# Ledger of designs, part 6: VH-VL binders against o58714

Target 1, 254 residues: o58714
Amino acid sequence: MRVDLNSDLGESFGRYKLGLDEEVMKYITSANVACGWHAGDPLVMRKTVRLAKENDVQVGAHPGYPDLMGFGRRYMKLTPEEARNYILYQVGALYAFAKAEGLELQHVKPHGALYNAMVKEEDLARAVIEGILDFDKDLILVTLSNSRVADIAEEMGLKVAHEVFADRAYNPDGTLVPRGRPGAVIEDKEEIAERVISMVKDGGIRAINGEWVDLKVDTICVHGDNPKAVEITSYIRKVLEEEGVKIVPMKEFI
Key: E = the ipSAE of ESMFold2; O = the ipSAE of OpenDDE; V2 = 0.75 times the mean of E and O plus 0.25 times the DockQ between their complexes.

## First folded at step 3 (VH-VL; framework fv_relatlimab)

Design g8
Fold by ESMFold2-Fast, scan of step 3:
Structure g8 (fold): chain C 254 residues (1-254), chain A 121 residues (1-121), chain B 107 residues (1-107)
Amino acid sequence: as target 1 above (254 residues)
Amino acid sequence: QVQLQQWGAGLLKPSETLSLTCAVYGGSFSGYYWNWIRQPPGKGLEWIGEIYHSGSTNSNPSLKSRVTLSLDTSKNQFSLKLRSVTAADTAVYYCARGYWDSDSYYPFDYWGQGTLVTVSS
Amino acid sequence: EIVLTQSPATLSLSPGERATLSCRASQSVSSYLAWYQQKPGQAPRLLIYDASNRATGIPARFSGSGSGTDFTLTISSLEPEDFAVYYCQQYSNWPLTFGQGTNLEIK
């Protein structure tokens, strides 16, 4: 079985966070790089792309809502025309830095509130997908496993990587339990490892209410925003390798 | 367990400034939006505004010109100042925790006990 | 701003009965809608988020449904402690707004 490991990067303005990006880069195959609207700036984007290049990590755009004050975490109602062009703009901006380093973009993973809103709003999902297609029809969309967004993207001719979260509790409908709820975030390293193996080998996980949720695992979201997160990411990679899972960029099997 | 405890002056005269503070115990201050909501006697709830632990604020346009939200991260406290009060500002004021992150939403899961603010001569 | 209209304003029922409370938005809020319970002298308590997900510690008799502009809170079999005021809230658009409330009172 093949799986990709992805992480959201280039979202910090501090030296400490940049150092953690360097550490997590050793364990992932795909980097979702902030495009300057929710986080990042030209220098951070360039440095993150260079770091990915040095570690043979594939680069993808991580576009978000135009909300610097809320860092893309707050919902915004966009018209389809706005959504389409906002995505095209952000993907193009990151592409400039990738091209300057001799790289092509592998994928697009929407950030934060945009990622979640697409799961609930079909018109928004279609507009975002159109923006990606306007740029490059061969880009892979990273979206919530088995979501309606994945179906829409495939209908529209865009490749999809189904994303799962081993450190998050799932609702019975396959969405994530909100981070403010008790039990929403799994912090125990061994429990996270057991969840990863369940997702990859059994094709699913038990939801917070005990019901089974079917998951397709193309890529696993991992974190590197603090030293504990980096340790967990390293452990996830080790456990997957020990089980005979090949960890490769999504472009090699999607 | 997370607990919000609030305090401040409950009796004001017209034109004075309302000042309320909310302290967060038993949980992380970081990563959440800290909110103020009010409820006039016998009426429903009105959102006043929010402040992220970084100091970024968003507030109700109807109150924007009079509202100042602030926080003290060293004490895990956040505060509301409402200027130029009138009898229409008489209400129970609540602080509350909201959460919106890069991958999920969670509305107000913990609330302060409420502070009755009366504006009268 | 998005206006939320709750109906009925007052609902008089007896313990053991089923309660159905409605919330209608002036424009689509997708599924970004929450329900709160408020008892006299107390702060509101979160019951339901994302239209249908029960908050932690909320009994199974509470359920939410709906999307877009029409939402429903259902209490399958009323307990004495359920008689309270219920508010819906949208968090789709800023400013955040609440409905005017439904008073569920004992008959």
Scores: ipSAE 0.014, ipTM 0.565, lowest interface PAE 7.0, mean pLDDT 88

## First folded at step 4 (VH-VL; framework fv_relatlimab)

Design f19 (at its last look DockQ between E and O 0.01; V2 from the best seeds 0.00; counts 0 for: pae E 14.7 > 2, placed apart)
Fold by OpenDDE, look of step 4:
Structure f19 (fold): chain C 254 residues (1-254), chain A 118 residues (1-118), chain B 107 residues (1-107)
Amino acid sequence: as target 1 above (254 residues)
Amino acid sequence: QVQLQQWGAGLLKPSETLSLTCAVYGGSFKGYYWNWIRQPPGKGLEWIGEIYRSGNTNSNPSLKSRVTLSLDTSKNQFSLKLRSVTAADTAVYYCARGKYSYYYFDYWGQGTLVTVSS
Amino acid sequence: EIVLTQSPATLSLSPGERATLSCRASQSVSSYLAWYQQKPGQAPRLLIYDASNRATGIPARFSGSGSGTDFTLTISSLEPEDFAVYYCQQRSDWPLTFGQGTNLEIK
């Protein structure tokens, strides 16, 4: 069994630092690099891509809403034309730096509110996918496990990596419980590890109400926002490896 | 080998609070939910609730308003409190270990008969 | 909640005979069903998990089958120690629930 570990990186901006990218990069196989709209900037993109290269981590674009102030976590109503072109622009931006550093882009993972909105809005999902296809049909779209987005992407000829979140509670329908709600975020390292094992080994997880939810698991989102997050990420990797799971970039099995 | 040993008062009056404790020997809380299950005399089994080492709990909706689960990791023990008992709460109560991923019960306590009588 | 209905309520058989116990769920539980054995004065013992997997130490004469709503526990050849009450349990939905039990008694 093989899985990918991904993390959202390159989300610093100017003199503001966000995350422990260097630390978490040691444990992941795929980096989702911000493209300068929700976060990041040209210098950060270059630095992050270079760091990934040094750690033999695959790079993917992490496009979001043009919402720097809101960190891309505020919903924006986009036209399909806007969505398509916003994606193309951002992916292209990161591509330039990847190319400059001698790397190829592996995947695209939408960020924040865009990521979630796609799950609920088929038109938006299609537009985003079209933007990706405009750039490179061989890229892998990272999206919520068993979401409609995944189905649409496959129908449109785009490869998909089903993403899961071990530190987030799930609704019975497979969506994530919104942050801020009780029980929405799991913080205990051991519990997170057990959840990861459940997802990877058993192909599912217990929802917040106790109901079993089937999941496809290609990539696990992990965090490096703080030392504790990095510790948890390291632990997750260790636990998976001890369970005989190979941690490899998603391109190796998708 | 993992062993569960439970104890608590076996005779209560109506409106009192049932209190049971289960101690885990030969293992840790890691990787498992710790459960309480009861069985009225001559009847089937009813799941009461579960608790994880993080303090995360779930309980049967039928009992939720009266159930409190707690855990003492320093003692490797977990406990059940059931408030406002009635005759309907007369049962053998079991603590049990449930694997997180599978949610079945592989190790059980010896059971404690709790009788509610006026 | 998911209701598990076991049948028959009582099954009378002799040692050496084949026993077939049924558990029906009010809605699909996929393969997330377990079987337990309980003898008088004892806690239940896990026999089968996830419909068809024998728990550690369980004799080969015990087997489970089924998916969705209909499940079966089979004891290929009854031993004297097999006469007990058997319960099914689902983990598909909250709360966890058990069947009402089948009493396997000696004829």
Scores: ipSAE 0.017, ipTM 0.567, lowest interface PAE 6.3, mean pLDDT 93
Fold by ESMFold2, look of step 4:
Structure f19 (fold): chain C 254 residues (1-254), chain A 118 residues (1-118), chain B 107 residues (1-107)
Amino acid sequence: as target 1 above (254 residues)
Amino acid sequence: QVQLQQWGAGLLKPSETLSLTCAVYGGSFKGYYWNWIRQPPGKGLEWIGEIYRSGNTNSNPSLKSRVTLSLDTSKNQFSLKLRSVTAADTAVYYCARGKYSYYYFDYWGQGTLVTVSS
Amino acid sequence: EIVLTQSPATLSLSPGERATLSCRASQSVSSYLAWYQQKPGQAPRLLIYDASNRATGIPARFSGSGSGTDFTLTISSLEPEDFAVYYCQQRSDWPLTFGQGTNLEIK
C-alpha cells in the first residue's frame, strides 16, 4: 500500500514567519509551496524549494486567489480566462525557483477558497485544469477525493491525486463539513490516527452522520503550523509505517 | 433533449409508504445527480434529497428519518420512498436533474400529485 | 439552515412595465443563488443561475444581480407570458432551500 503525505509550506512573507517548515519537511513527501499571491514571496519561495531539495521532498505549486490579506480564504469570482492564466502565472513563478535549484515540479494543489470553489463550480475547475495543462501535461492535480473535479481532470487527460483529510469530518456525499460547524475539525491525535488507518486500510471513513463513505487515498494532507501539528504529523507517519504502508511521493504510483 | 418521466401511486392512506420512480430519457445518466422536490398545493418548494453516482444520498434533515432514495443505472431510473405518510405529505412531487457541483435543477419531471387521505 | 425571504409576496403590474423581485438570505450565500419561474400546472423553469447568468433559452429581458445576502431578479419589459410565481434557491449550504415565492400577477 502506498500513500503520499503533503503539507502547505512557504507561507511566510516579508518579516512574518508562518509555520514550522523546517520541522514538518522531515515527515512529508510532497510540499505545496505558496506562489506569492495568497502567501509567500520570492525569497521565501526560493528558500522553501531549497529546503524541500535538502529533504528529498517533491515540490508542487500551491496557487490561490490574489488575496494576501485574506490568505486566499475569501471567495473571488473569476472569469475562466482569469482562472486559467492565474494558475499558469503562479505555477510558472514557482517553477522558476524550482529550475534555479535544479528541480522539476511534481504537482499543483489549489489553495483555500480556490480549492473549495472548484468542487462547487465545474467551469472554474475546467479553467484551472486548462491552466495546468498549458504549463505541463505531466503535472499531478491534487484535489478532493472522489470529487467531480477529479473526474473532470481525468477526462481532460490530467493526472490526479485523490486527497483525504484525517482531521476533518466528512458529509455523506464525500464533501468536507465546513470548518465553522461543530465537529468539523478533529484535534485529538489518537482519533486522527484511527481515521488515517481507516482511510488507507479500509478505503473509507464514517461521515459525521455515521454513514460509510468510500474514499480513494493517494495523498493525505498534514500540517506544520505549530509544534502540536508537527507532532500529529510525525505520529501519522509513525502509525502508517507500523501498519506496513509505504510513504512515497505521489509521482511514484500515479 | 433530456426528458424526465415520473410515476407512482397518487392516493395513499395515512401510515402507508409513498413510492415514486423517475426515468431519464434522451441523455447521459453519468455526470448528473438526481433529486426529489415537493410542493404542497398552493405552497412553496421543499428539497427532499438527492442521490449521487456512488449510491450515497443526502436528504433534507426534516425528512431524513422517513426518506429512502435509490438509483437503478441499468434502467436509467431513480426512486423515492417516504415512509409513514400523513396529510402533511400531500404535495406535487417532482424529480429533477442537477449537475454535480452546480445544485441547480435544469430539467424537471412532469410532477405527480400525491394525496394522503384522512 | 439558510432561510431565503422573497419580497414582495405579490407584485401586480401590467405588460410593458419593469418588474423587480427581491430575495434576501439569512446568511451570505456568495453568488450561489438561482431563480425559477413556475406557471400553474407546470414544473419550475430555471431562469438565472449563480446570481446573474441566464440559463439557456431565457430571453434577455430577464437579468439577475446581487451577492452575499441580497439578490434581485429584474424583468425589463413584461410580456404576457411572464406573469407567474418566481422562486429563488441557494446552493451555498445544506439543505438546499427555496424562497417562499413572489407571485407576479397582471394588474
Scores: ipSAE 0.000, ipTM 0.490, lowest interface PAE 14.7, mean pLDDT 90
ESMFold2 (binder alone), look of step 4: mean pLDDT 92; pTM 0.941

## First folded at step 6 (VH-VL; framework fv_relatlimab)

Design f20 (at its last look DockQ between E and O 0.04; V2 from the best seeds 0.00; counts 0 for: pae E 11.5 > 2, placed apart)
Fold by OpenDDE, look of step 6:
Structure f20 (fold): chain C 254 residues (1-254), chain A 118 residues (1-118), chain B 107 residues (1-107)
Amino acid sequence: as target 1 above (254 residues)
Amino acid sequence: QVQLQQWGAGLLKPSETLSLTCAVYGGSFSSYYWNWIRQPPGKGLEWIGEIYRSGNTNSNPSLKSRVTLSLDTSKNQFSLKLRSVTAADTAVYYCARGKYSYYYFDYWGQGTLVTVSS
Amino acid sequence: EIVLTQSPATLSLSPGERATLSCRASQSVSSYLAWYQQKPGQAPRLLIYDASNRATGIPARFSGSGSGTDFTLTISSLEPEDFAVYYCQQRYNWPLTFGQGTNLEIK
């Protein structure tokens, strides 16, 4: 069994530093690099892709809404044309830096509110996928496990990586429980690790109400925004390896 | 060797609150969830609920409104409270350890008979 | 909830005989089924987990099989200490549920 570990990186901006990219890069296999809209900037993008190269981590674009002040977490109503072109622009932007550093892009993972909105809005999902296809049909779309987005992407000829979140509670319908709700975020590293094992080995997880949720597991989102998060990521990796799970970039099995 | 020992009042009146505690010896709370299961006299087993080291809980919908699970990690103990008991709550109550990923119970307490009688 | 139905309710056999106990689920539980043994005045003891895995310390004469909705616990040759009540338990969905039990008694 193989799985990918991904993390949102390159989210610093200007003189503001966000995240522990150097630390978490040691434990992941795929980096989702901000493309300068919700976060990041040209210097940060260059630095981040270079760091990924140094750590033999695959790079993917992490496009979001043009919402720097809101960190891409505020919903924006986009036309299909806007969505398509916003994706193309952002992916292209990161591509330039990846190419300059001798890397190829592996995947695209939408960020924040865009990520979530796609799950609910098929037209938006299609538009985003079209933007990806405009750039490179061989890229992998990272989206919520078993989401409609995944189906649409496959129908449109795009490869998909089903993403899961071990530190987040699930609703019975497979969506994530909003962070502000009690029990929505799991903080205990042992529990998180056990959840990861459940997801990977059993192909699902218990929802917040106790119902079983079937999940496809291609990539596991991990965090690296603080020392504790990095520790948890390291621990997850160790536990998975002990369970005989091979941790490799998603491109190796998708 | 892991051992679970439990204690609490065995005789209650209707409307009272059942309170049981289970102590874990020879092990830690890590990597396991801790459960309560009951068995009415001469009947089968009913899962009550589970609690993990983090404090996260899950309970049987049939009892959810009356069940409170808690941990005392400093003492390596976990507890069950069942409110508003009736004669139907008369049972042997067991604490049990389960592996999180497998949800089976490999170690059990000795059981505590709780009788609800007016 | 998932209902587990065990059969027979009572099984009367002699030492040395083969015992076959059945557990049927109201819906598929994949392989997420465990078996327990309970003797009078004692807590249940885990025998089998995930349909066919023998728990630590459990004699080889105990075996489990099945998937989906139909499961079987087999005791190849009964020992005197094997006469007890046996329960199946599923972990596929919440709440966790048990079968009503099979009483294996000495003939």
Scores: ipSAE 0.180, ipTM 0.700, lowest interface PAE 2.3, mean pLDDT 94
Fold by ESMFold2, look of step 6:
Structure f20 (fold): chain C 254 residues (1-254), chain A 118 residues (1-118), chain B 107 residues (1-107)
Amino acid sequence: as target 1 above (254 residues)
Amino acid sequence: QVQLQQWGAGLLKPSETLSLTCAVYGGSFSSYYWNWIRQPPGKGLEWIGEIYRSGNTNSNPSLKSRVTLSLDTSKNQFSLKLRSVTAADTAVYYCARGKYSYYYFDYWGQGTLVTVSS
Amino acid sequence: EIVLTQSPATLSLSPGERATLSCRASQSVSSYLAWYQQKPGQAPRLLIYDASNRATGIPARFSGSGSGTDFTLTISSLEPEDFAVYYCQQRYNWPLTFGQGTNLEIK
């Protein structure tokens, strides 16, 4: 069995430092690098790409809504043309820094509210996928496991990695329970690890109402926001390795 | 069989601090939220708050400024403190178990009547 | 905060009759609604969770239904031990809240 571990990185901005990128980079196989719209800036982007290179971590674009103050977590209504070109712009911007360091991009993972809106809005999903295809048909889209977005991407000829979240509760239909609701976020590292094992070994998880949700697991989202998150990420990697799961970049099997 | 046993002082004067403890027997302490719920005599139920084994808490906004929740994982115990009590805090107080993915209370303590003199 | 309103406040019936208890939420709670039974001097007992699932050890005569804002607890044929107060409770949003109760009393 093999999986990718991904994390959101490069979210510092100007004089502000967000996250423990140097520490979490030791435990992941794929970095989702902010593209300067929801977070990050050109200097942060270049440094983050370089850090990924130094740690043999694959680089992908993490495009989001143009919403720095809301960290890309507030819904914005976009036309299909806006969505398509916002993605192309942001992927292209990160590519410039990857190229400057002698790297290729592996993947694109939409950020925050954009990621979630694509799950519910098929026209938006198609527009985002078109933006990725405009840039490079060999990129991998990271999206919610077993979502309609994954089906649309396959239909349109874009490779897809099914992503799961061990620290988030699921609805019975496979969507994530919104943050702020009771039980939406799991914080105990031992429970998170048990959930990761269930997802990888048993192919699913119990939803918040107890029903089984089938999940395809190509990549697992992990965090490096603070020391506790890095500890949890390290523990997830340790537990997966102890269970005989191979942790490799998604490009090796997608 | 999971059993919740609770104890604490049952008679208080206004402005004192209510303090109750609940011990968990015969079951896992992990994967559950540990709750306090109260019921004034002849009235309905009010959720006070919860604590998880990590120490994370969530409390009813109506009581939050006066509530402190704590736990001792080595003893499988959790506690409620309610500061600055008044006669309106007279109630039977229950500890209860809630599963982290289900916020329904399947096991309850025996209840402790707390009377605040007026 | 989500307010749960139960009706009727008191329901007087005889053993063998069918009881129907209602709970209405001030906003949708999806299916995240539970029912409890409470007898004098005792802690509440979980009967139904997630609108329609019987808790462990609850007799088949108890059933729950509903979704969104309107929920029903049905007791198909009342036994003498079923005369008690019944509460609904939502877990959709913080804070967790209970209905005010329905007193099911023997006629």
Scores: ipSAE 0.005, ipTM 0.520, lowest interface PAE 11.5, mean pLDDT 91
ESMFold2 (binder alone), look of step 6: mean pLDDT 92; pTM 0.941

Design f21 (at its last look DockQ between E and O 0.02; V2 from the best seeds 0.00; counts 0 for: pae E 11.7 > 2, placed apart)
Fold by OpenDDE, look of step 6:
Structure f21 (fold): chain C 254 residues (1-254), chain A 118 residues (1-118), chain B 107 residues (1-107)
Amino acid sequence: as target 1 above (254 residues)
Amino acid sequence: QVQLQQWGAGLLKPSETLSLTCAVYGGSFSGYYWNWIRQPPGKGLEWIGEIYRSGNTNSNPSLKSRVTLSLDTSKNQFSLKLRSVTAADTAVYYCARGRYTYYYFDYWGQGTLVTVSS
Amino acid sequence: EIVLTQSPATLSLSPGERATLSCRASQSVSSYLAWYQQKPGQAPRLLIYDASNRATGIPARFSGSGSGTDFTLTISSLEPEDFAVYYCQQRSNWPLTFGQGTNLEIK
């Protein structure tokens, strides 16, 4: 059994620092690096890519809406042309820094509202996938486990990594419970660890109503935006290893 | 060593509400689902419901409309309320610890006989 | 719900004998089956989980096997303290359910 651990990194901007990238990088296998639109900037991108290299972590683009003020968490209605080109631009931007640091891009994980919108809007999903394909057909798209996006991507010839969230509650239909809802976010590290085991070992998770949800598990999203989150990530890794799960970059098994 | 101790009224009249509490000693309240299971005299076991540290609950559909599960994390306790009891609810009620992933029960309370009679 | 049917209802054996208890599920539960032992006046005790894993402190004479719909609990050589009621329990689907039990009595 193999699984990837990914984290959203490089989301600092200018003089503003966000996240504990150096700390969390020690525990993950894939870094989703902001491409300067929802967060990040050229200096942060270079720094983050270099940090990943130093820690033998694979790098992927983390493109989002052009919404710096909203951190890419506000929905934007894009045309397919816009979506396609926005993705190409952002992936290209990160590629430049990856190349400069002697790294290759592994994957693309859309950010925030874009990530969620793709799950609901097939046309948007296709446009984003086309943008990825315009750059490199060998990249891996990270998307919600068992989402329509995954199916579309595979249909279009793009490799997919099914992502799961151990610290988020699931609806019976496999979508995530909105953060504002009671029980939507799990904070207890032991519970999170048990959830991870359920996902990885049993191929599913309990929904918020207790109903079983089948999940494909290729990569687990973990957080590193505060010391507690880093601690949880470390703990998750430990638990998985104790269960005989190999934690490796997604490119090794996708 | 983990120990569960439970208490509550053992004699009820029809239509009353069953109320039981279970206290956890010698172990973490986190990392486990806390369950209630009952056993009518001379019969098998029926899972009632579970509650986690976060407050998330699940219950048996057969009892869902009448069951309320709660917990007091400050006291390391969790409770069961079963409304509108009838003679059919006469049973030994157990609290039990369950693993999230394995969904089996490794530690049990001593049980409480609840008798519903007119 | 998944119905677990245990057989036989009663099993009469002597100390030293081999006991074989069966649990059949109405639908596949994969390997997500546990076994419990219950003595009079006591709470059930976990014996086996996920079909074949012995719980902590459980003697080696207890073993579980099976997958899908058919499961077996085996006691290789009965001890006097093994005479009790045994239940199977599935975790494959909600709600969690138990078998009706097998009473292992002394012959």
Scores: ipSAE 0.027, ipTM 0.595, lowest interface PAE 3.7, mean pLDDT 93
Fold by ESMFold2, look of step 6:
Structure f21 (fold): chain C 254 residues (1-254), chain A 118 residues (1-118), chain B 107 residues (1-107)
Amino acid sequence: as target 1 above (254 residues)
Amino acid sequence: QVQLQQWGAGLLKPSETLSLTCAVYGGSFSGYYWNWIRQPPGKGLEWIGEIYRSGNTNSNPSLKSRVTLSLDTSKNQFSLKLRSVTAADTAVYYCARGRYTYYYFDYWGQGTLVTVSS
Amino acid sequence: EIVLTQSPATLSLSPGERATLSCRASQSVSSYLAWYQQKPGQAPRLLIYDASNRATGIPARFSGSGSGTDFTLTISSLEPEDFAVYYCQQRSNWPLTFGQGTNLEIK
């Protein structure tokens, strides 16, 4: 059994420091590096790519809405042409730093509100996928497991990695329960570990209402924004290894 | 062009097991979940249950003790068994395709009338 | 279990008229509501999903609206082929349930 562990990194910018990138990098196989729009800047992007190289972690672009003040978590209506070129621009920008360090990009994971909007808006999903294909057809798109986005990507000839979230409650339809609702976020590391095992070993999870949700699991989103999140990430890795699951970059099996 | 074709015995005696099979043509079997819905004559629709590519299932609690759902991915087929039938199980039975995330049924089989009589 | 109650049970109208069908849930289903059309001897046909999105191939005269507990299907100008039974369906909570149907019949 094989899975990838991914985390959002490189989200510092200017004089602001966000996250514990150096610590979480020890436990992941894929880094989603902010591209300077929702977070990150050229110096942070270069440093984060180098840190990933030093830790043998694969690098992907983490493009988002041009919304630094909202951290890319506020919906923005885009034309298909805007979405396509926003993705191409951001992927290309991160690629410049990857190339400068002698690396190729493995994947693209859209950030925040963009990630969520693609699940609901097929024209947006197609435009984002076109932007990725304009750059490199061998990149892997990371998107919500068993989503319509994943289907569209496969239809358009783009590789896809199905992403799951062990610290989030699911609706019966496979979408995530919005943050802020009761039970939406699971914080107990033992409960998170049980959920990770269910997702990987049993191919799914029980939704918030008790119904089984089938999940394809290529990559698990983990966090490094504070010491507790790093501890949980470390624990997830340990538990998966104890269950005989190989933790490898998604490129090895997608 | 996705098509669902279903078959199975349409006349049963009380206490027998209803067994229906649905085959999927012209589309991918993966990436979807597969459902059975029934409709008693002149009545509304009742969801029976669903099966995923993993083999895991969800069933209507009112029927769960009598329902077995199964699939054969090599043949793109899925099946319903309903044990210990009574006259109340007389209905048109439909198979249907469900799409993940949106949870609606976009393709349906033509229906199989199952009559439970003495 | 979420009960969906459709009203009216029967709606008698003529071609060219506007039809308004209601579906009310016993508790919030957010926007996770679909509408289906069924003609005698046929399987249901998906019309609307997620409360307001028209399924592929469905004419523009069909529209859906609502959120939470109160939903409406509107047919702006009835065509002869629109006379059928209409069902709403939710998946917000387990188990998946359908409304009892509204029979839209020709006057």
Scores: ipSAE 0.000, ipTM 0.499, lowest interface PAE 11.7, mean pLDDT 90
ESMFold2 (binder alone), look of step 6: mean pLDDT 91; pTM 0.935

